# Designs tried in a protein design chat: VH-VL binders against RNA-free ribonuclease P. Part 14

Target 1, 238 residues: RNA-free ribonuclease P, of Hyperthermus butylicus (a2bn08)
Amino acid sequence: MAEARLQRLLRVYVLDTSALTDTRLRSLLGSGSLDEAVRRFAELIASVRIAYGVEVYMPPTVYEEARRFLLSNGVTVQSFEALAAWITIKPPTRHEIRIPASIVRDYVEEVRARLARGLRVAEEHVRRAFEAGGLYAAETASREARREKLGAIIRGLRERYREATRHGMLDSVEDLDAVLLALEVRGVLVSNDEGVRRFAEALGVISIDPPKFISVLQGLLRHSKTGGVAREEAHSTS

## First folded at step 3 (VH-VL)

Design b05 (from z01 with heavy chain H99D Y100S E101Y D102G S103E S104D G105Y, light chain V30L N35K K55E W99Y; framework fv_zagotenemab)
Fold by ESMFold2-Fast, scan of step 3:
Structure b05 (fold): chain C 238 residues (1-238), chain A 120 residues (1-120), chain B 112 residues (1-112)
Amino acid sequence: as target 1 above (238 residues)
Amino acid sequence: EVQLVQSGAEVKKPGESLKISCKGSGYSFTSYWIEWVRQMPGKGLEWMGEIYPGDSDTKYEKNFKGQVTISADKSISTAYLQWSSLKASDTAMYYCARDSYGEDYYFDYWGQGTLVTVSS
Amino acid sequence: EIVLTQSPGTLSLSPGERATLSCRSSQSLLHSSGKTYLHWYQQKPGQAPRLLIYEVSNRFSGIPDRFSGSGSGTDFTLTISRLEPEDFAVYYCMQGTHYPYTFGGGTKVEIK
């Protein structure tokens, strides 16, 4: 039974947006350019599919987002489509997927807490701006100095509001689709987003980050050269 | 998670210059004040001053103004405490800490400290 | 400058006992916002201080419920209901109501 589970973990993966938009892809695949890295990634996925029957999925929403990012960062259409050719692009069957009400309740409670936190962050920055404005009005400060102080406070508000409301949370349809697809195909989610991974794991979906995913695939190919699959190494790579 | 990592211990002679660092990670560095606190051997905590890294606005406790310089480089999420000329009386543990965001004025996360020893 | 006076300087107690630490300020710490910015920190030998209690009575994340704070105006108390071996440390109060920020002199809680 443990063998069957390990076999499943080695065979099926689902990529979210972060798996393909990670700018470290060049370093992870030992490439001089992002375009070269995408081509090497395509070769890696193709090789493990042929040798071990490893399947890689992504939702159409992830495909579109990854395509926009990669093409905007020097990847050619040909290189991206070569990668996509080895990935099964499939939407999750949303109306058939069921999740426990307890998970929905926890999510709603967390959203409410984060919205309250965001309001407190906004109130704090209003107070800070008021206090700073009072100081600059009393002193002979330049118009540029006042403008920069206000700008810094507004930037701080935007960054802290994002932290309070979004950081560590499932916050996009693309991310949700990746988790739902992983649940549906009984696969491993590949993501470096903490909120996405936490939500997936609450549903019983195993997740790994992109560096670990690439390492696992490379490990499988190295093992093939030494005479086949070993259960011990499968434990290490799953 | 939220982490403040300070530079290593320093052993200096009076009159030498020194710059120690405090690197923030796991949060928006430009959105929080960084506090500097001194603790002399066997003594309590003393607030020295603070910096808002977003615009490098600084505040100093009066006894430290002109004795030290506080600065920050937001591109590498690092705050600095600097002496142009050290004195034996500067021998202390120096902590950096994050202000809770100005509303409650408490220091929620602290660096591990940098021990500065100044002796002839 | 606000002076914070902590007493006693040293408390010698056994594990399981109740510890009561006092902090008195030279002026009221009630801010115009209606809040009182009096906070408590714990420092173990060789370690950085750790936030325990903020705004008089609010326990910081991860702090055990045996720690509690109370007080108003100029008189504040930190209580540890049942001392654990890990609680033997120096405790500092700090005020944020008036600039500049100031700390108390500390109370050392040590094993009897």
Scores: ipSAE 0.000, ipTM 0.398, lowest interface PAE 14.3, mean pLDDT 83

Design b06 (from z01 with heavy chain D57Y H99E Y100L E101D D102Y; framework fv_zagotenemab)
Fold by ESMFold2-Fast, scan of step 3:
Structure b06 (fold): chain C 238 residues (1-238), chain A 120 residues (1-120), chain B 112 residues (1-112)
Amino acid sequence: as target 1 above (238 residues)
Amino acid sequence: EVQLVQSGAEVKKPGESLKISCKGSGYSFTSYWIEWVRQMPGKGLEWMGEIYPGDSYTKYEKNFKGQVTISADKSISTAYLQWSSLKASDTAMYYCARELDYSSGYFDYWGQGTLVTVSS
Amino acid sequence: EIVLTQSPGTLSLSPGERATLSCRSSQSLVHSSGNTYLHWYQQKPGQAPRLLIYKVSNRFSGIPDRFSGSGSGTDFTLTISRLEPEDFAVYYCMQGTHWPYTFGGGTKVEIK
């Protein structure tokens, strides 16, 4: 029911980068290559825009990031531009958009908590490096083996620090622009990013993932085909 | 098996843009730096710059900063070297290579190279 | 910028002979950690470079025992004890102690 109501009432969508870089895009559109998938996606958006007035937006920052990713993954300039031609590329009016102070306060507190976790991760890895150094310093171990061990600890620090500070957090200007644009145009955000969707939901912005978005658009086209047959038969009986 | 595979040879005209690739396999791509090395025809090796794919942090040799852009896409374990406007002096073989971290200072595995020829 | 000078530019030798290649640095390559980041690479015509020796004297995985490195401070040597046909190539030294990383001009080992 909720899904039927969404399909009926909402016709404005905003894409973040994850909507166009989702590795499932190829299979979702029944295509053998990412280039073919992008072309089919362009045809799908064009069809629903023409037939139903569906509006699809993305901010310039998302356009640039998506273009960089897709061109790096075998998509031609022509295929990407064919997709972008049916999408309204517009920045959010940042200085005029207002958000509740409670959301800013919660975000600041989350940042503080994550910085504290990051410091703990750093302290843990400093201890590990110190202990590993002690074990290797007393032995006739190769210097390269000791360096490899240190490198592994540093890599572990970087991975764990990223998890502690960035995972599930709104942490890029591109993602923020997508949320702010969705708020401004009163649209549905298309994203599979946990942090982006959490922030959007706090602002009252509805979000759906890319598979749901494609399913909604394909559903609209199935309805169009059924209506066409009925109209043709009505015309021919006169 | 650790492997770095680079994109094929390119023939371009001055002023054209170009992006070449280096795909890593058989290891954790985000745990190693990717190094870019240029070799002009009949000349030696010169270091251009590097990227850490885990966070896309880059370092450039001063003569290449502003001339090229280094980037990476960790979702497909691929690093890139890009020119906005090619010059005839960019004609060279370009190699990518792997480095564990700053403290190792050596490149253990190399790509096969991408030959870039810029002529009108 | 560290300058690495390799000598000679060309070595003409026969299979079975010993090859001695020199690399000299414009300043000390001893890092503050106590390590010396001087490495040797082999490049055959039409091929990518291959790591042979790292940090002065350590053989990389799969490199034959006939290859050895030595030296300290600013003077380094790569030795090939008994040249095999596959060893005729260009050899480069590289330093990783100071940014930016730099390579020597190369020494070509060719058949007499």
Scores: ipSAE 0.000, ipTM 0.384, lowest interface PAE 16.3, mean pLDDT 83

Design b07 (from z01 with heavy chain S31D H99D Y100H E101Y S104Y, light chain S33R; framework fv_zagotenemab)
Fold by ESMFold2-Fast, scan of step 3:
Structure b07 (fold): chain C 238 residues (1-238), chain A 120 residues (1-120), chain B 112 residues (1-112)
Amino acid sequence: as target 1 above (238 residues)
Amino acid sequence: EVQLVQSGAEVKKPGESLKISCKGSGYSFTDYWIEWVRQMPGKGLEWMGEIYPGDSDTKYEKNFKGQVTISADKSISTAYLQWSSLKASDTAMYYCARDHYDSYGYFDYWGQGTLVTVSS
Amino acid sequence: EIVLTQSPGTLSLSPGERATLSCRSSQSLVHSRGNTYLHWYQQKPGQAPRLLIYKVSNRFSGIPDRFSGSGSGTDFTLTISRLEPEDFAVYYCMQGTHWPYTFGGGTKVEIK
């Protein structure tokens, strides 16, 4: 019911990068390879566009990022372009889109807090590395011991820095363009990134994750398959 | 971008010395160990040893320790594998590969291989 | 040293078929850090080996998703869901958990 209601009300979706770079895309579309999954996704989008007038958008920045990821993960140029042919690639009209000052203020404050946290994480790990280096200057360390100590410190820095600065935050131009385009076309944002979705919803943009999006479209396709032959025959006789 | 280029094929007689090279480019040479792997004709892969170019720390598989010497010159991003006295049993393809200082066996890039033939 | 036993030695299949390759370790490959350093490499005739799968199940950059790795402890599997002509090669498992690094004997996937 909720899926049918959402589809009927809007019929417009905007994809962020995570909608096309999710490695589960193969499983979600029941295919054996990512290349096959991309082709099935193209067929799915084409089918719902033809049958229901469903429009799918993505900004050029998301197109380029998704293209780089998919091509580096075994998807052919032909398969990707077949998918892109059914998606409207359009930049948001950035200079005309208006964002409430309260949203910008909150964003700036959150960025400031996260940068300060990230700096503290970096400082802590620099101290650890300095101390560890002193220990190794005094001992004959094995290769394994050296790799473990240095590697552990660097891994800890990267993991804690990522947690401090990126998780739950809008942190890329690609993500921002997807949100702005969704706002402009009055569409539903498709994303599995919590920070992107939170920002979108603060602006009044409805968001769903990629599994939900594919489920909605497949539900419509199953309904079309049930009545598809009858519809085609009716069209051929009229 | 990232590339490991090895020296060309060698044909030698038993008792001769030999030094083959592996030159890295497109990455920070001192952030990676250089691994040496042997493949006898028609056989599988054997790990021989490794070197960390940053400080020339070396590790050898037991059967290769004392049989070969691994060295590196970080100023020219090149690692070496050398024999003081070759034997017919050294006939093989020799590969170099890189392994990040924080990984164990993650040989993401390999050289094209150097074929060494030792015959009388 | 750790012995990695690969089976079968040779697997004769046609394009489109599923390939399942086994690698069994003489000891647990769980490192003290909690990671399992079991990797899979592909080697085509006349070419250097290529990394396919690292740490049991992670696909290396550019490797098609028809390649998947699974397993734990001492029993590991490489699966190729639908063989393409370019997949006929020798596959090696390799461990980095224990010193020295060791490779399995290889499984040759050949065209029927």
Scores: ipSAE 0.000, ipTM 0.392, lowest interface PAE 14.3, mean pLDDT 83

Design b08 (framework fv_zagotenemab)
Fold by ESMFold2-Fast, scan of step 3:
Structure b08 (fold): chain C 238 residues (1-238), chain A 122 residues (1-122), chain B 112 residues (1-112)
Amino acid sequence: as target 1 above (238 residues)
Amino acid sequence: EVQLVQSGAEVKKPGESLKISCKGSGYSFTSYWIEWVRQMPGKGLEWMGEIYPGDSDTKYEKNFKGQVTISADKSISTAYLQWSSLKASDTAMYYCARDEGWYSYDSYFDYWGQGTLVTVSS
Amino acid sequence: EIVLTQSPGTLSLSPGERATLSCRSSQSLVHSSGNTYLHWYQQKPGQAPRLLIYKVSNRFSGIPDRFSGSGSGTDFTLTISRLEPEDFAVYYCMQGTHWPYTFGGGTKVEIK
């Protein structure tokens, strides 16, 4: 398809939670706080919606998750609702959406592989705890030191288990809803989550990360400020 | 927040039985030894014994072995100190405390219960 | 059994003065690991003891910096640099190096 038609197709977006929790938002929007970044993001989306008819969606599950995260991280209710006012909150029509069996098969295989990796991580940390316990018995470490060591091993297990089983995997209803909604509205998924993006791409859904999303929207506004001159070309080859 | 809450004051007669309690909260109860310390009126602190609630392993100071029984119920995070037959000489304040140490040579008591006053008189 | 001897038995001072409390052990409290398990507790009238200093010189959480511990082997000292009204109490040393655990007889710090 011609590039101009492809760019016109990039006027419908669906946000997952990572689109609003990306740590780069403050720098990308030139803001000193997360609350200010959310307000600037709201202004950006509003401007692009008004000027170009850009539609931005998120499912209710993502709305609730994003709201909880942002409010717990210093964003005011007023700033979040200002952003949400320019986003269409809509659930995917789950019972009508069809997923190819090949994608389900690949997902099941990945789950099995990750469960096996998680078991190996658990076994390794059981071994480490056993060996550390033996060392402390021999070396007369205090209960404080032993509990700190056990705590470190447990934290290591939690982190590596999460890495093995959940990182880069479609593992939440919120993420699934975002992908399904993007498929339904024939929009572009905005996500910083590797697993969510891979699942979307397997379904033929175009995905971009939050920095690229912001760049695209800012690019559209720059075009507007030039009076839309780039759309019009006068040809003279005499 | 770590807390040890002890049962209320007791007034008993010689020969009677008694069981006082110490309930832990705000930490893993089965992961720390619980210590029992006696303080007779106007006197100093005496270590009586200890229990590890995770497996009910007990240790007693020589003078208290056979005089008192230490036990624990891990399902309700509670340790107990019990007498089968009280004597007037058992009149004292009894404290429970959590031991930060794991071995018998690294012990220090970091959090204490408020104490249970036991008065034994005829 | 390890005997801990505290001195003086009673220390009469005014607020603002320095208090120095001694604890002497009948045997070395140094464990083979190099750690020394001598600890200091404060007991106010009608209250449970509370941990002040653990392993000779470490202040427990929430304990003001006017409290400090020092010493080695068999001789240990608790110092209160400037007595506050709330510091008038009985102070006990305890050893956790050797089973059975033992306490000193206590030093009463009282208003002069």
Scores: ipSAE 0.000, ipTM 0.382, lowest interface PAE 16.1, mean pLDDT 84

Design b09 (from z01 with heavy chain Y100D E101Y D102G S103D S104E F107M Y109V, light chain M94L W99Y Y101W; framework fv_zagotenemab)
Fold by ESMFold2-Fast, scan of step 3:
Structure b09 (fold): chain C 238 residues (1-238), chain A 120 residues (1-120), chain B 112 residues (1-112)
Amino acid sequence: as target 1 above (238 residues)
Amino acid sequence: EVQLVQSGAEVKKPGESLKISCKGSGYSFTSYWIEWVRQMPGKGLEWMGEIYPGDSDTKYEKNFKGQVTISADKSISTAYLQWSSLKASDTAMYYCARHDYGDEGYMDVWGQGTLVTVSS
Amino acid sequence: EIVLTQSPGTLSLSPGERATLSCRSSQSLVHSSGNTYLHWYQQKPGQAPRLLIYKVSNRFSGIPDRFSGSGSGTDFTLTISRLEPEDFAVYYCLQGTHYPWTFGGGTKVEIK
């Protein structure tokens, strides 16, 4: 049945780092602190897992990154471990996962284009620094003013280089692991990252952002009284 | 998405001051030049000047130097074009655009334009 | 400053016809880097200019393949191989090789 397949699709999720580090998490869960938000998120995931068999996964690489961020931002170990208890932590089976050669080819072409863009950004800022240096040598400018100008050019290089090479790109092992795990478990990827989501979609993996994920889970709980036994049966067949 | 949003149309009298804005979003505002381009009614495009918001370095086309001031506030990703005393000849559509000085060297993102009408 | 001369000033054509637009520079647009910074923009009434072709012959993302650019040194051409109704607009060339940046006077492509 098409409906049973849709129930399966809507009940398996994989989280990337952005799903747990999104600054909107506190607001979305109606909490005054990030620690409280994490506890409420744990309760939400636990409730949908018990009532509807919703499965939530994340790779160990994402787990470590999220843990480090949350603990550094006022979340207690107890609150984080309460959340993690309801999430299945497992790595993707990388050597068994197959992806189409066309996806790899497209990725290689994008990497080449971004490396070329990064080089152009570097070259432009070298030219800019050289021209600025020449102007300051010709005029009566303080050594301090020259150093400030150079510092501004270097900051511009760094910011623009990151935009040219990283923005909208799948550029970390953590992000790749989340996509590969979603592909393996045939689940929905939860991510705020445009590059991660684009790569997932190219592989046929459906992705949603963290606000939509929270909304879906809350929606499931609000509809529990309208046919829980039918939904549980549908889930058990998935 | 990458975009530039300009302030609304202005109707002024000669001698009045004016400051129009161009707000960038979806990219590193301090890493690209912002260009200002004028188009008089029924006429072509004229480059006026530019600013690099990262360090507020400005360049002007000679006929606009002293006539207008280009500035930027990087804390709110906004560039400005201002006149201390408007003339009827300043009546035009004013565009801002993002310019990459790398190997491509083009203006790829444009604001929607601000129409400035100066009449007595 | 560099002067860009566009010709003709106006082209009156029908959909399906080929349009050839010229842009001539008062001096060479070859930059010391080896690049030629000559770009083509399209402007429709009430709209901001839109980038079509950059560095003589490269199509910008999303631009249909009926648009092509060619030329070298001081003489450049924009070709629209088969005019569509949405192509009737004013076209400008821009040079970014020499400061200050300068635009051509524009060529208006209008329906007969």
Scores: ipSAE 0.000, ipTM 0.410, lowest interface PAE 14.6, mean pLDDT 84

Design b10 (from z01 with heavy chain Y52L D57E H99G S103L G105Y; framework fv_zagotenemab)
Fold by ESMFold2-Fast, scan of step 3:
Structure b10 (fold): chain C 238 residues (1-238), chain A 120 residues (1-120), chain B 112 residues (1-112)
Amino acid sequence: as target 1 above (238 residues)
Amino acid sequence: EVQLVQSGAEVKKPGESLKISCKGSGYSFTSYWIEWVRQMPGKGLEWMGEILPGDSETKYEKNFKGQVTISADKSISTAYLQWSSLKASDTAMYYCARGYEDLSYYFDYWGQGTLVTVSS
Amino acid sequence: EIVLTQSPGTLSLSPGERATLSCRSSQSLVHSSGNTYLHWYQQKPGQAPRLLIYKVSNRFSGIPDRFSGSGSGTDFTLTISRLEPEDFAVYYCMQGTHWPYTFGGGTKVEIK
């Protein structure tokens, strides 16, 4: 019954950058550091590949982005390359991949809407800065207080502009490559990025988030460990 | 003092066309999304789609795309929801609401609703 | 699309009691910005919905402090600390993190 259930699981996965930079990765793998979490992730992928033939893919653009992020956040080259060793790194065949014109049209419409919202966010924050500047020009407020107010307005602009232009939007070539590769290899996309997942689903590509992916791998690993112990016992008694 | 005022109740026959309205006041109409929400008798709330009047950008929930048309006239601060051919299954209360800060993440002010009854 | 499951479907309590309403999402509602776009609305019979709580825990203007929201990820709670007769209503959760926006099925609060 367990073997039949495992046969129903999809066996091909494609990772985008968020699959390797998810802040929950450390917690999900029970690790004290991001470096240890990456090593445990490598062990999980290796185990399910060997035991169940699970294939994990990543485009080179995602590999480079993930490498840059992880190395800048305390992950060693050795730990990252240990993970990468169990992942098939290949680019999507962009020249041969076709997508419906309707999806491109919808994407262009979304870009236009996002740019319009971004402009309105910018206009609102210009207004706030102008009003704040007027108040501080009249006061004897310290230079530091004025800089703090300006900094807060700029931080607010950057956050709201990101929301307006990037929220729910496919906004990088790395993410596009992951979606295209998933389409090409007929695999499941692993991403926690709403825009990436929405674009993938529009193309008929199934997506799951990194916690669900790790859960699936851990489930397979638990079954493999039980089977491995039984097999070792059988061989040791013969 | 933000207000959304919707047109009055409608009683229609199947196959008839209908256009209902939602007029905004007390704010910059072109800077906020107008959301359309359906509530069938005795049922919950269902998001239909949205429009940003400044640019006439529209988005529809999949089940409503092709069944209704959302539009706006920014010169009179009014958004519209339109059917080319009504069905009995279109009988519902229709609400318009304002999407916050051009991002439509939540709906802060709501119209009073327009009851549409379609019966033969 | 994101499915929001509200429980219980009906909650029957006496005035003065605490009401606890649950909303569970089929997927995480944490946006890439770190914000969680889960909101609560109140609808009284014959009236339009009214925004109560936005982004999990922020009370909208004019909403009494007896209303509070909490939760994270996929599990969210609306609490009414001391029910008043005017709190008889249907309460809906809604998510704005993932397009298309979706509402929960509603919880009807009936004052016993």
Scores: ipSAE 0.006, ipTM 0.403, lowest interface PAE 13.2, mean pLDDT 83

